VH-VL binders against Chaperone protein TorD (torD). Designs and how they scored, part 32

Target 1, 216 residues: Chaperone protein TorD (torD), of Ferrimonas balearica (e1svr5)
Amino acid sequence: MDEQEIREEVALAERRATLYWWFASMLCRELDSDQLNTLCSESGRVLLDALAEEPSLAPGCQKLRRALAGVQVLATPQLELAADYATAFLGDHLGSAPPYASVYVEPGGMMFQHPHQQMVQWLQQWQLAVSFDGNEPADHFAIMLDLMGNLVLKGVDSPEAQSAQSALLAEMLPPMRRWVTQCQRQPGFYAALAELLLAFVSLDQTLIEGEFSLAQ
Below, E stands for the ipSAE of ESMFold2; O stands for the ipSAE of OpenDDE; V2 stands for 0.75 times the mean of E and O plus 0.25 times the DockQ between their complexes.

## First folded at step 26 (VH-VL; framework fv_ixekizumab)

Design v3 (from u3 with heavy chain Y100W; at its last look DockQ between E and O 0.78; V2 from the best seeds 0.00; counts 0 for: pae E 2.1 > 2)
Fold by OpenDDE, look of step 26:
Structure v3 (fold): chain C 216 residues (1-216), chain A 119 residues (1-119), chain B 112 residues (1-112)
Amino acid sequence: as target 1 above (216 residues)
Amino acid sequence: QVQLVQSGAEVKKPGSSVKVSCKASGYTFDDYDIHWVRQAPGQGLEWMGIISPYSGRKYYNQRFKGRVTITADESTSTAYMELSSLRSEDTAVYYCARDWGRGPHFDYWGQGTLVTVSS
Amino acid sequence: DIVMTQTPLSLSVTPGQPASISCRSSQSLLYRDGKTYLHWYLQKPGQSPQLLIYKVSNRFSGVPDRFSGSGSGTDFTLKISRVEAEDVGVYYCMQATHYPFTFGQGTKLEIK
């Protein structure tokens, strides 16, 4: 690869990783006022516009834009959004959508199952120790997305990291699909976000698989 | 309405296998796990295993020592339980049951399938 | 395997009177997620089991409010405030916190 090609590859990896971390940051906890303001700012608009240039992401971006518009007209948008977060992700009712992979792919819908164990192993393998105790599963989608972002950057110079990306996506996408469906039971910002996330990760998978296939 | 309809009664010889079906309707099949539970005559309930139709992942009661195989066919919304190397003590009514929500608990049950194992 | 022990194994109750069934587990049913997956089922004569209570104290849809569940850790109780004729059957507690899931022996409730 020439110098220009290397720069382009690095830039692409940085872009991908940034998006993974962007999604992770919005799912790991309730949005604070600053995060919400940023999403609703010109920079937030520009980001969504850029994403919408990709045909597979355009519908999700539009939906997220509409959801954000709906949030902005509220009297206390940050508090309302926080309530939505709690209801969707932390609630203990049939309409809740806990953001843990185990819940959606493991029989019984229990937390702390195979996906959690897998994530613990991967986090150790890649020396990305996430502080989690017995109360927080490692297969929280935010943690999985965070790991993915790191693997994307490492993958620039590591075939092993590229392979790991494929493995992680294979573990993350099936439960995420069902999770998104569950999120859609509560229309709003987080449902829209989840849909856009799924579209993004799905798109990224096609890219990774294509490259990986060529390498084999 | 949610319904689980099981296949009819079976009479089997020792050493043979039986496969019981459970056809689900009234809901999206892939969204709910299916359990199998049996009940010997005049006895209590015994959990056999679980399958997630969506992922295909399964867990079995190891007390059956690998004799149980649970499968699911999304195209027909049908779950199956196959029990091999049948013994007289396997004579029981076999139930399929739907797992409801987040966490294992059975909100709907099939009508049961009597399997009689006799020489 | 977790052993579930119900007491009593049989119960004869006069209509209108209360009933109480105990279920004890050989180990704690508190899961890592902070939930306790202890459920109660009723099997009426000649019928399939039906869900009564899930996760210790939640009544399933259609279950009368005369049914209530309580407990924590290893000790659980199903109560019927006023037993009716339609309550006749065998009651089972079930733990689903650990594989394999296990049931109590069952408690047969009859009307005097």
Scores: ipSAE 0.738, ipTM 0.874, lowest interface PAE 0.8, mean pLDDT 94
Fold by ESMFold2, look of step 26:
Structure v3 (fold): chain C 216 residues (1-216), chain A 119 residues (1-119), chain B 112 residues (1-112)
Amino acid sequence: as target 1 above (216 residues)
Amino acid sequence: QVQLVQSGAEVKKPGSSVKVSCKASGYTFDDYDIHWVRQAPGQGLEWMGIISPYSGRKYYNQRFKGRVTITADESTSTAYMELSSLRSEDTAVYYCARDWGRGPHFDYWGQGTLVTVSS
Amino acid sequence: DIVMTQTPLSLSVTPGQPASISCRSSQSLLYRDGKTYLHWYLQKPGQSPQLLIYKVSNRFSGVPDRFSGSGSGTDFTLKISRVEAEDVGVYYCMQATHYPFTFGQGTKLEIK
């Protein structure tokens, strides 16, 4: 591969990783005031407009934009988003959709089993530290997205990291599909964010599979 | 309305196998897991295993893993438990039960299937 | 395997009087997530078991408030504040903290 093609491959990987990390940051906890202000600013509008250029992402972008606009006209927008986060993700009742892979694929929704153990092994293998005290489940979707962003960048120089992207997507997408479906029980900003996220990850999986298919 | 309807009673000879079905209705089958539990006549309850129909992941009570096979068919919303190399001690009522889905516990149970193993 | 020991194995109660059933596990049932997966089931005569209490103290939907659960670690209790005729049957505790999941021997409750 010549130097120009390498630069283009690196640039694409950086854009992909940035999006994975952006979604991770949006999902790992409720938005703070700085994040909300940035998302509501012109830079946030430009980001959503750019994402919407891809037809499969446009519906999620529209829903997210509408939910954001609806929150901004309320007296305390950040507090309303915090309430939406809590309603959508917190709790151990069937009305919530906790953002952990275990809930959707591990028998009984039991934490700290295969989905968690697999993530711990991958985080150790790739020498990645995430902010957890060792008693938090590692299969939180935000952690999986953070790992994916790192694998995307490492994959430029590492066939192992490129193969690991496919393995992580295989673990992440099935539970994420169920998670997103359950998020729609509480429509709002985070339900829209989850829908957009699934569309993005699904698109990225399709592009990775198409690339490997053409290369073979 | 959630229902788990099991197949009818079976009489089997020692050394044979039995396959009990559990047809689910009133909910989205892939969204919930299924346990199998048995109860010998006049005795207590014994957990046999769990399957997640969506992921295909399953765990068996090690006591039965060599003889028990638990499967699920999403297209018919039916779970199955097959127990092989039957012995007279396997005479029991076999129940399927739905997992609530936020930590293991069973909220809805099938009506039970009596399996009698006798020569 | 975690051994679950219930006491008493049977009891006979005058209607309107309280009842208490103890369940003891051979190991702590506190799971790594901070939750305790100890559940109580009732099997009425001729019926399948039904869930009463999940995770120690949470009453399942539709279960009368005369049923309550308590305990921690290895020692757990199911209480019925005023026994009614419909409460007859066999009560089981079950742990789902450790594979394989295990049940207590059962406590048969009868009306005097």
Scores: ipSAE 0.558, ipTM 0.814, lowest interface PAE 2.1, mean pLDDT 90
ESMFold2 (binder alone), look of step 26: mean pLDDT 92; pTM 0.946

Design v4 (from u3 with light chain K35R; at its last look DockQ between E and O 0.76; V2 from the best seeds 0.70)
Fold by ESMFold2, look of step 26:
Structure v4 (fold): chain C 216 residues (1-216), chain A 119 residues (1-119), chain B 112 residues (1-112)
Amino acid sequence: as target 1 above (216 residues)
Amino acid sequence: QVQLVQSGAEVKKPGSSVKVSCKASGYTFDDYDIHWVRQAPGQGLEWMGIISPYSGRKYYNQRFKGRVTITADESTSTAYMELSSLRSEDTAVYYCARDYGRGPHFDYWGQGTLVTVSS
Amino acid sequence: DIVMTQTPLSLSVTPGQPASISCRSSQSLLYRDGRTYLHWYLQKPGQSPQLLIYKVSNRFSGVPDRFSGSGSGTDFTLKISRVEAEDVGVYYCMQATHYPFTFGQGTKLEIK
């Protein structure tokens, strides 16, 4: 591989990692005023325009823009998004969709069981710190996305990190599909974000699978 | 609207096996876990195990020492419980129950299937 | 296995009067996530069990507010503020914090 090809692989990995980390940051806590302002700024618009160039991502991008525009005309947009976050993800009420893999794949939806333990093992294997306080189960989708971003960068120089990307996607996508479906029961900004996220992760999985298939 | 309909009563000989079915309707089968619980005549309730149909993940009560097998068929929305090496002590009504999730609790139960083990 | 002990095992109540059922576990039912997975079921004569109360104190859909649950750790109570004829049956507590899940022995409620 020549120097130009290496630079292009690094640049692609950096863009993929940036997107995984962006989604992680959008999901790990309710948006604060700075994040909302950035998303509504020129840079946020450019990001969503770029994502929408991919046909599979365009519907989610459009829904996200509509939801964002709807909240921006309200008296306190950040507080309205915080309420949407709480309605969508928090509590044990019937209509919530907690963003943890265990809810959708572990028997009884019990936290701190197999999906959590697998993530703890992976975080230790790749020597990564948790991005927020240690009371959250490690199978929160934001933590899984953060790990994925790190594996994407490490994968440039590490075949084992590249193969770990496939393993993590295989663990993340089945519960995420259910999570996104449940998010749609309460339409809003976070339901749109979840839909866009699933489309992105699904696209990334097909890209990785296609590349491995061509190599055989 | 949620309904769990179980297969009919069975009479079995010691040492044989029984397979009880539980047909679910009125909800998305893969979204909810299924438990099996039995009740011997005049006795209380005994939990046997759980399956998550979407993932196929399962836990069993070790009291049954590997005699119980729980399966699910997504295409027919049906869960199954098979109990092997039957003993007279296995005479009971066997229930399936749907797990609401968010910490396991059983929101809907099947009508029960009487399994009688006698020589 | 977690032993669940119910008291009383049998209860006769005059219609309109209150009833109280105790459930005690051999270990704490507080789970690592801060929740307590203690549930109450009613099995009416000739019927399958039905959910009344989940996670200590939450009434299941359609359960009247004369039913209430309380407790923490190892000690839990189901109360019926005013017993009606439809409340006849066997009440079971169940824990789902520890595998295997276990039930209390049952409390039979009868009308005098």
Scores: ipSAE 0.554, ipTM 0.808, lowest interface PAE 1.9, mean pLDDT 90
Fold by OpenDDE, look of step 26:
Structure v4 (fold): chain C 216 residues (1-216), chain A 119 residues (1-119), chain B 112 residues (1-112)
Amino acid sequence: as target 1 above (216 residues)
Amino acid sequence: QVQLVQSGAEVKKPGSSVKVSCKASGYTFDDYDIHWVRQAPGQGLEWMGIISPYSGRKYYNQRFKGRVTITADESTSTAYMELSSLRSEDTAVYYCARDYGRGPHFDYWGQGTLVTVSS
Amino acid sequence: DIVMTQTPLSLSVTPGQPASISCRSSQSLLYRDGRTYLHWYLQKPGQSPQLLIYKVSNRFSGVPDRFSGSGSGTDFTLKISRVEAEDVGVYYCMQATHYPFTFGQGTKLEIK
């Protein structure tokens, strides 16, 4: 590869990783006022516009834009959104959508199952220390997305990291699909976000698989 | 309305196998896990295993020592339980049951299938 | 395996009177997620079991409010405030916190 090709590859990796971390940051906890303001700012608009240039992401971006518009007209948008977060992701009711992979692919819908164990192994393997000493499973989608972002960057110079990306996506996408469906039971910002996330990760998978196949 | 309809009664010889079906309707089959539970005559309930139709992942009660095989066919919305190397003590009514949401508990049950194992 | 022990194994109750069934587990049913997966089922004569209470104290849809569940850790109780004729059957507690899931022996409730 020439110098220009290398720069382009690095730039693409950085873009991908940034998006993974962007989604991770919005799922790991309730949005604070600054995060919400940023999403609703010109920079947030520009980001969504850029994403919408991809046909597979355009519908999700539009939905997220509409959801954000709905949030902005509220009297206390940050608090309302926080309530939505709690209801959707932290609630213990039939309509809740806890963001843990185990819940959606493991029989019984229990937390701390195989996907959690797998994530613990991968996090250890790639030396990404995540605290799950309490009752926080390692297969929280935010943690999985964070790991993915790191693997994307490492993958620029590591075939092993590229392979790991494929493995992680294979572990993440099936439960995420069902999770998104569950999120859609509560329309709003987080449902829209989940849908866009799924579209993005799905798109990224096609790209990774294509490259990986060529390498084999 | 949610319904689980099981196959009819079976009479089997010791050493043979039986496969019981459970056809689900009234809901999206892939969205809910299916359990199998049996009940010997005049006895209590015994959990056999669980399957997630969506992922195909399964867990079995190890007391059956690998004799149980649970499968699911999404195209027909049907779950199956096969029990091999049948013994007289396997004579029981076998139930399929739907898992209700997050956390294993059975909100709907099949009508049961009597399997009789006799020489 | 977790052993579930119900007491009593049989209960004869006059209609309108309360009933109480105990279920004890050989180890704690508190799961890592902070929830306790202890459920109660009723099997009426000649019928399939039916869900009454899930996760210790939640009544399933259609279950009368005269049914209530309580407990924590290893000790759980199903209560019927006013027993009716339709409550006749065998009651089972079930733990689903650990594989394999296990049931109590069952408590047969009869009307005097």
Scores: ipSAE 0.797, ipTM 0.894, lowest interface PAE 0.7, mean pLDDT 94
ESMFold2 (binder alone), look of step 26: mean pLDDT 93; pTM 0.951

Design v5 (from u3 with light chain H39N; at its last read DockQ between E and O 0.73; V2 from the best seeds 0.00; counts 0 for: pae E 2.5 > 2)
Fold by OpenDDE, last read:
Structure v5 (fold): chain C 216 residues (1-216), chain A 119 residues (1-119), chain B 112 residues (1-112)
Amino acid sequence: as target 1 above (216 residues)
Amino acid sequence: QVQLVQSGAEVKKPGSSVKVSCKASGYTFDDYDIHWVRQAPGQGLEWMGIISPYSGRKYYNQRFKGRVTITADESTSTAYMELSSLRSEDTAVYYCARDYGRGPHFDYWGQGTLVTVSS
Amino acid sequence: DIVMTQTPLSLSVTPGQPASISCRSSQSLLYRDGKTYLNWYLQKPGQSPQLLIYKVSNRFSGVPDRFSGSGSGTDFTLKISRVEAEDVGVYYCMQATHYPFTFGQGTKLEIK
């Protein structure tokens, strides 16, 4: 691979990783005022515009734009989003959508199951420090996305990291699909965000698989 | 309405195997887990295992030492429980039950299937 | 395995009177998510078990309000404020906090 190809690969990896971290940052906790302002800023608009150039992401981007517009007209946008976050992700009702992989793929639907254990192992393997407590298991989607971003960057020059990306996606996508469906029970910013996230991760999977298929 | 309909009674010889079916209706099959529970005559309830039709993931009661196999067929909305190396003490009514989720609780049960193991 | 112990094993109650069944677990049923997965089932004569209470105190849909569940840690109670003839059967507590899930011995409720 020539120097130009390497630069292009690095640039693509950086872009992918940035997006994974972008999603992770919005799911790990309630958005603060600065984060919301950034989303609604020119930089936020430019980011969504760039994503919308991809046909498979365009619908999700449009939905997120509409959701953001709806939030901005509220008297207290940040507080409303915080309430939505709590209701959707921290609530204990039929309409809640706890963002933990175990809930959606493990029998019984309880937290701290196999996906959590798998994430603990992967985080240790790739030397990512994450705080674990009784409220946020390692299979929180924000943590999984954070790990993915790191693996994407490492994957530029590591076949092992590339394989790890595939393994992580295999663990993340099935529960995420059901999670997104559950998020849609509470329409709004986070439902839109979840849908766009799923579209992005799905797209990324096809890209990764395509590269592997060509190499084989 | 939610309904779980199980296969009919079975009479088996020791050492053989039995496969009980549980057909679900009235809800989306893939959205809920299925448990298997048995009850020996005049005895209490014993949990055997669970399956998630969506993910295909399973957990078994290790007391059965690998004799239990639970499967699910989404195309027919049917769960199965196979018990091998049958013994006389396996004589029981076998139940399938739906798990509502968000912490296991069995909200709907099949009518039960009597399996008799005798020489 | 977690051992679930019910007391009493049999109960004879006059219609209209209250009933109480205790269930004790050999270890705490508090899960690491902060919830306690203890359920109560009733098996009426000749029928399949049916759910009464889930997660200690939540009454299942259609279950009369005369049924209530309480407890924490290792000690749990099912109460029937006014026993009716239709309440006859065997009551089971079940823990679902730890694999394998386990049931109590059952409590047979009869009418005097």
Scores: ipSAE 0.882, ipTM 0.935, lowest interface PAE 0.5, mean pLDDT 94
Fold by ESMFold2, look of step 26:
Structure v5 (fold): chain C 216 residues (1-216), chain A 119 residues (1-119), chain B 112 residues (1-112)
Amino acid sequence: as target 1 above (216 residues)
Amino acid sequence: QVQLVQSGAEVKKPGSSVKVSCKASGYTFDDYDIHWVRQAPGQGLEWMGIISPYSGRKYYNQRFKGRVTITADESTSTAYMELSSLRSEDTAVYYCARDYGRGPHFDYWGQGTLVTVSS
Amino acid sequence: DIVMTQTPLSLSVTPGQPASISCRSSQSLLYRDGKTYLNWYLQKPGQSPQLLIYKVSNRFSGVPDRFSGSGSGTDFTLKISRVEAEDVGVYYCMQATHYPFTFGQGTKLEIK
């Protein structure tokens, strides 16, 4: 409630939002060479080491580091990751795991139904300009993560935005759990990224639930 | 390997209800949706509804809405279809069918349950 | 509700000859995602239906390659290049683009 507590709350929200946006950027399309170089650099190592300090995130970080080491020794690492992205996420068969909530919770896996419609409503409600062309389902996990990052930051001074975080997590986590399970059918960099992402979002949900309890 | 085993045939009076079970095995029950389809004697196929066991989301054919209830029990890997206020025209074989995924289509079907409604 | 109309309703085929079944929908089955959810099922005598073709032309696992599907929009066709005795039964098209899902009235294939 005092000035120091407010600064700490803002700093925590900024760190949470930054992580949500980082995952969104890693997932929305295959990594380009610049992103891969950054992730393999000292700054990427520092990031993964910091995430691994949390015990629930350490297994995903370890798998991601191993997958990175495996592709770094190849002649064309970026092309290998692009192939991994396509194998993991592109396709309409059970051997791939498209990163859309609809696939995992909407009857028949039909796109553009409730999960999409809810996201369109939320994006409009919060006046967020995401890269969306109207024919892309809005329930892509990267878009959901981008929205979550915005809600996290707004939640510092908006009870409505704070409540919206819980609502978004309730829509995102059930399909994400199934998505991550299916990603493991195609092990590799993106399967490891998905595992780490689920661990992060699950941890964040637990912290929000604890904060809600303490606030009462 | 994948099996959908339905409950046995039933004879019912008009105005009563019937509950048909569909026990799944050979796969993770929550990973796939279940449809119900019926077939009156000598007639074609009629889609009744769908449930996603994991999310609990359901859609019904409006013809049956209000009389049909579709449920799923994850702990027993069993889906149920209950049809109330039975009429003689509800006499049919009732099938459950598993949704293959990535667009609705029915890859495995139960053996069918004959429900006869007679006065 | 989308009406699915099959023609013919019945056909008799000498083994080894081709067969063709038409299915027409009362409106386009093209879905917003660019896919068309038109499926074909076979119900052999005394059996539950079985999937043959999904999304117009995709042959389901284990279905012989003498079965093929084609079409777009509102007009669809199932072809059997060489009919075998095991192909007897009733063939149904089904649309899953619009709720409620609807079947055609069926086409009975018999050996003559």
Scores: ipSAE 0.610, ipTM 0.827, lowest interface PAE 1.7, mean pLDDT 90
ESMFold2 (binder alone), look of step 26: mean pLDDT 93; pTM 0.951
OpenDDE, look of step 26: ipSAE 0.820; ipTM 0.905
ESMFold2, fold request of step 27: ipSAE 0.526, 0.514, 0.511; ipTM 0.804, 0.805, 0.805
ESMFold2 (binder alone), fold request of step 27: mean pLDDT 93, 93, 93; pTM 0.949, 0.948, 0.951
OpenDDE, fold request of step 27: ipSAE 0.877, 0.870, 0.881; ipTM 0.934, 0.928, 0.935
ESMFold2, last read: ipSAE 0.500, 0.501, 0.498; ipTM 0.798, 0.805, 0.794
ESMFold2 (binder alone), last read: mean pLDDT 92, 93, 93; pTM 0.947, 0.950, 0.949
OpenDDE, last read: ipSAE 0.879, 0.879; ipTM 0.934, 0.934

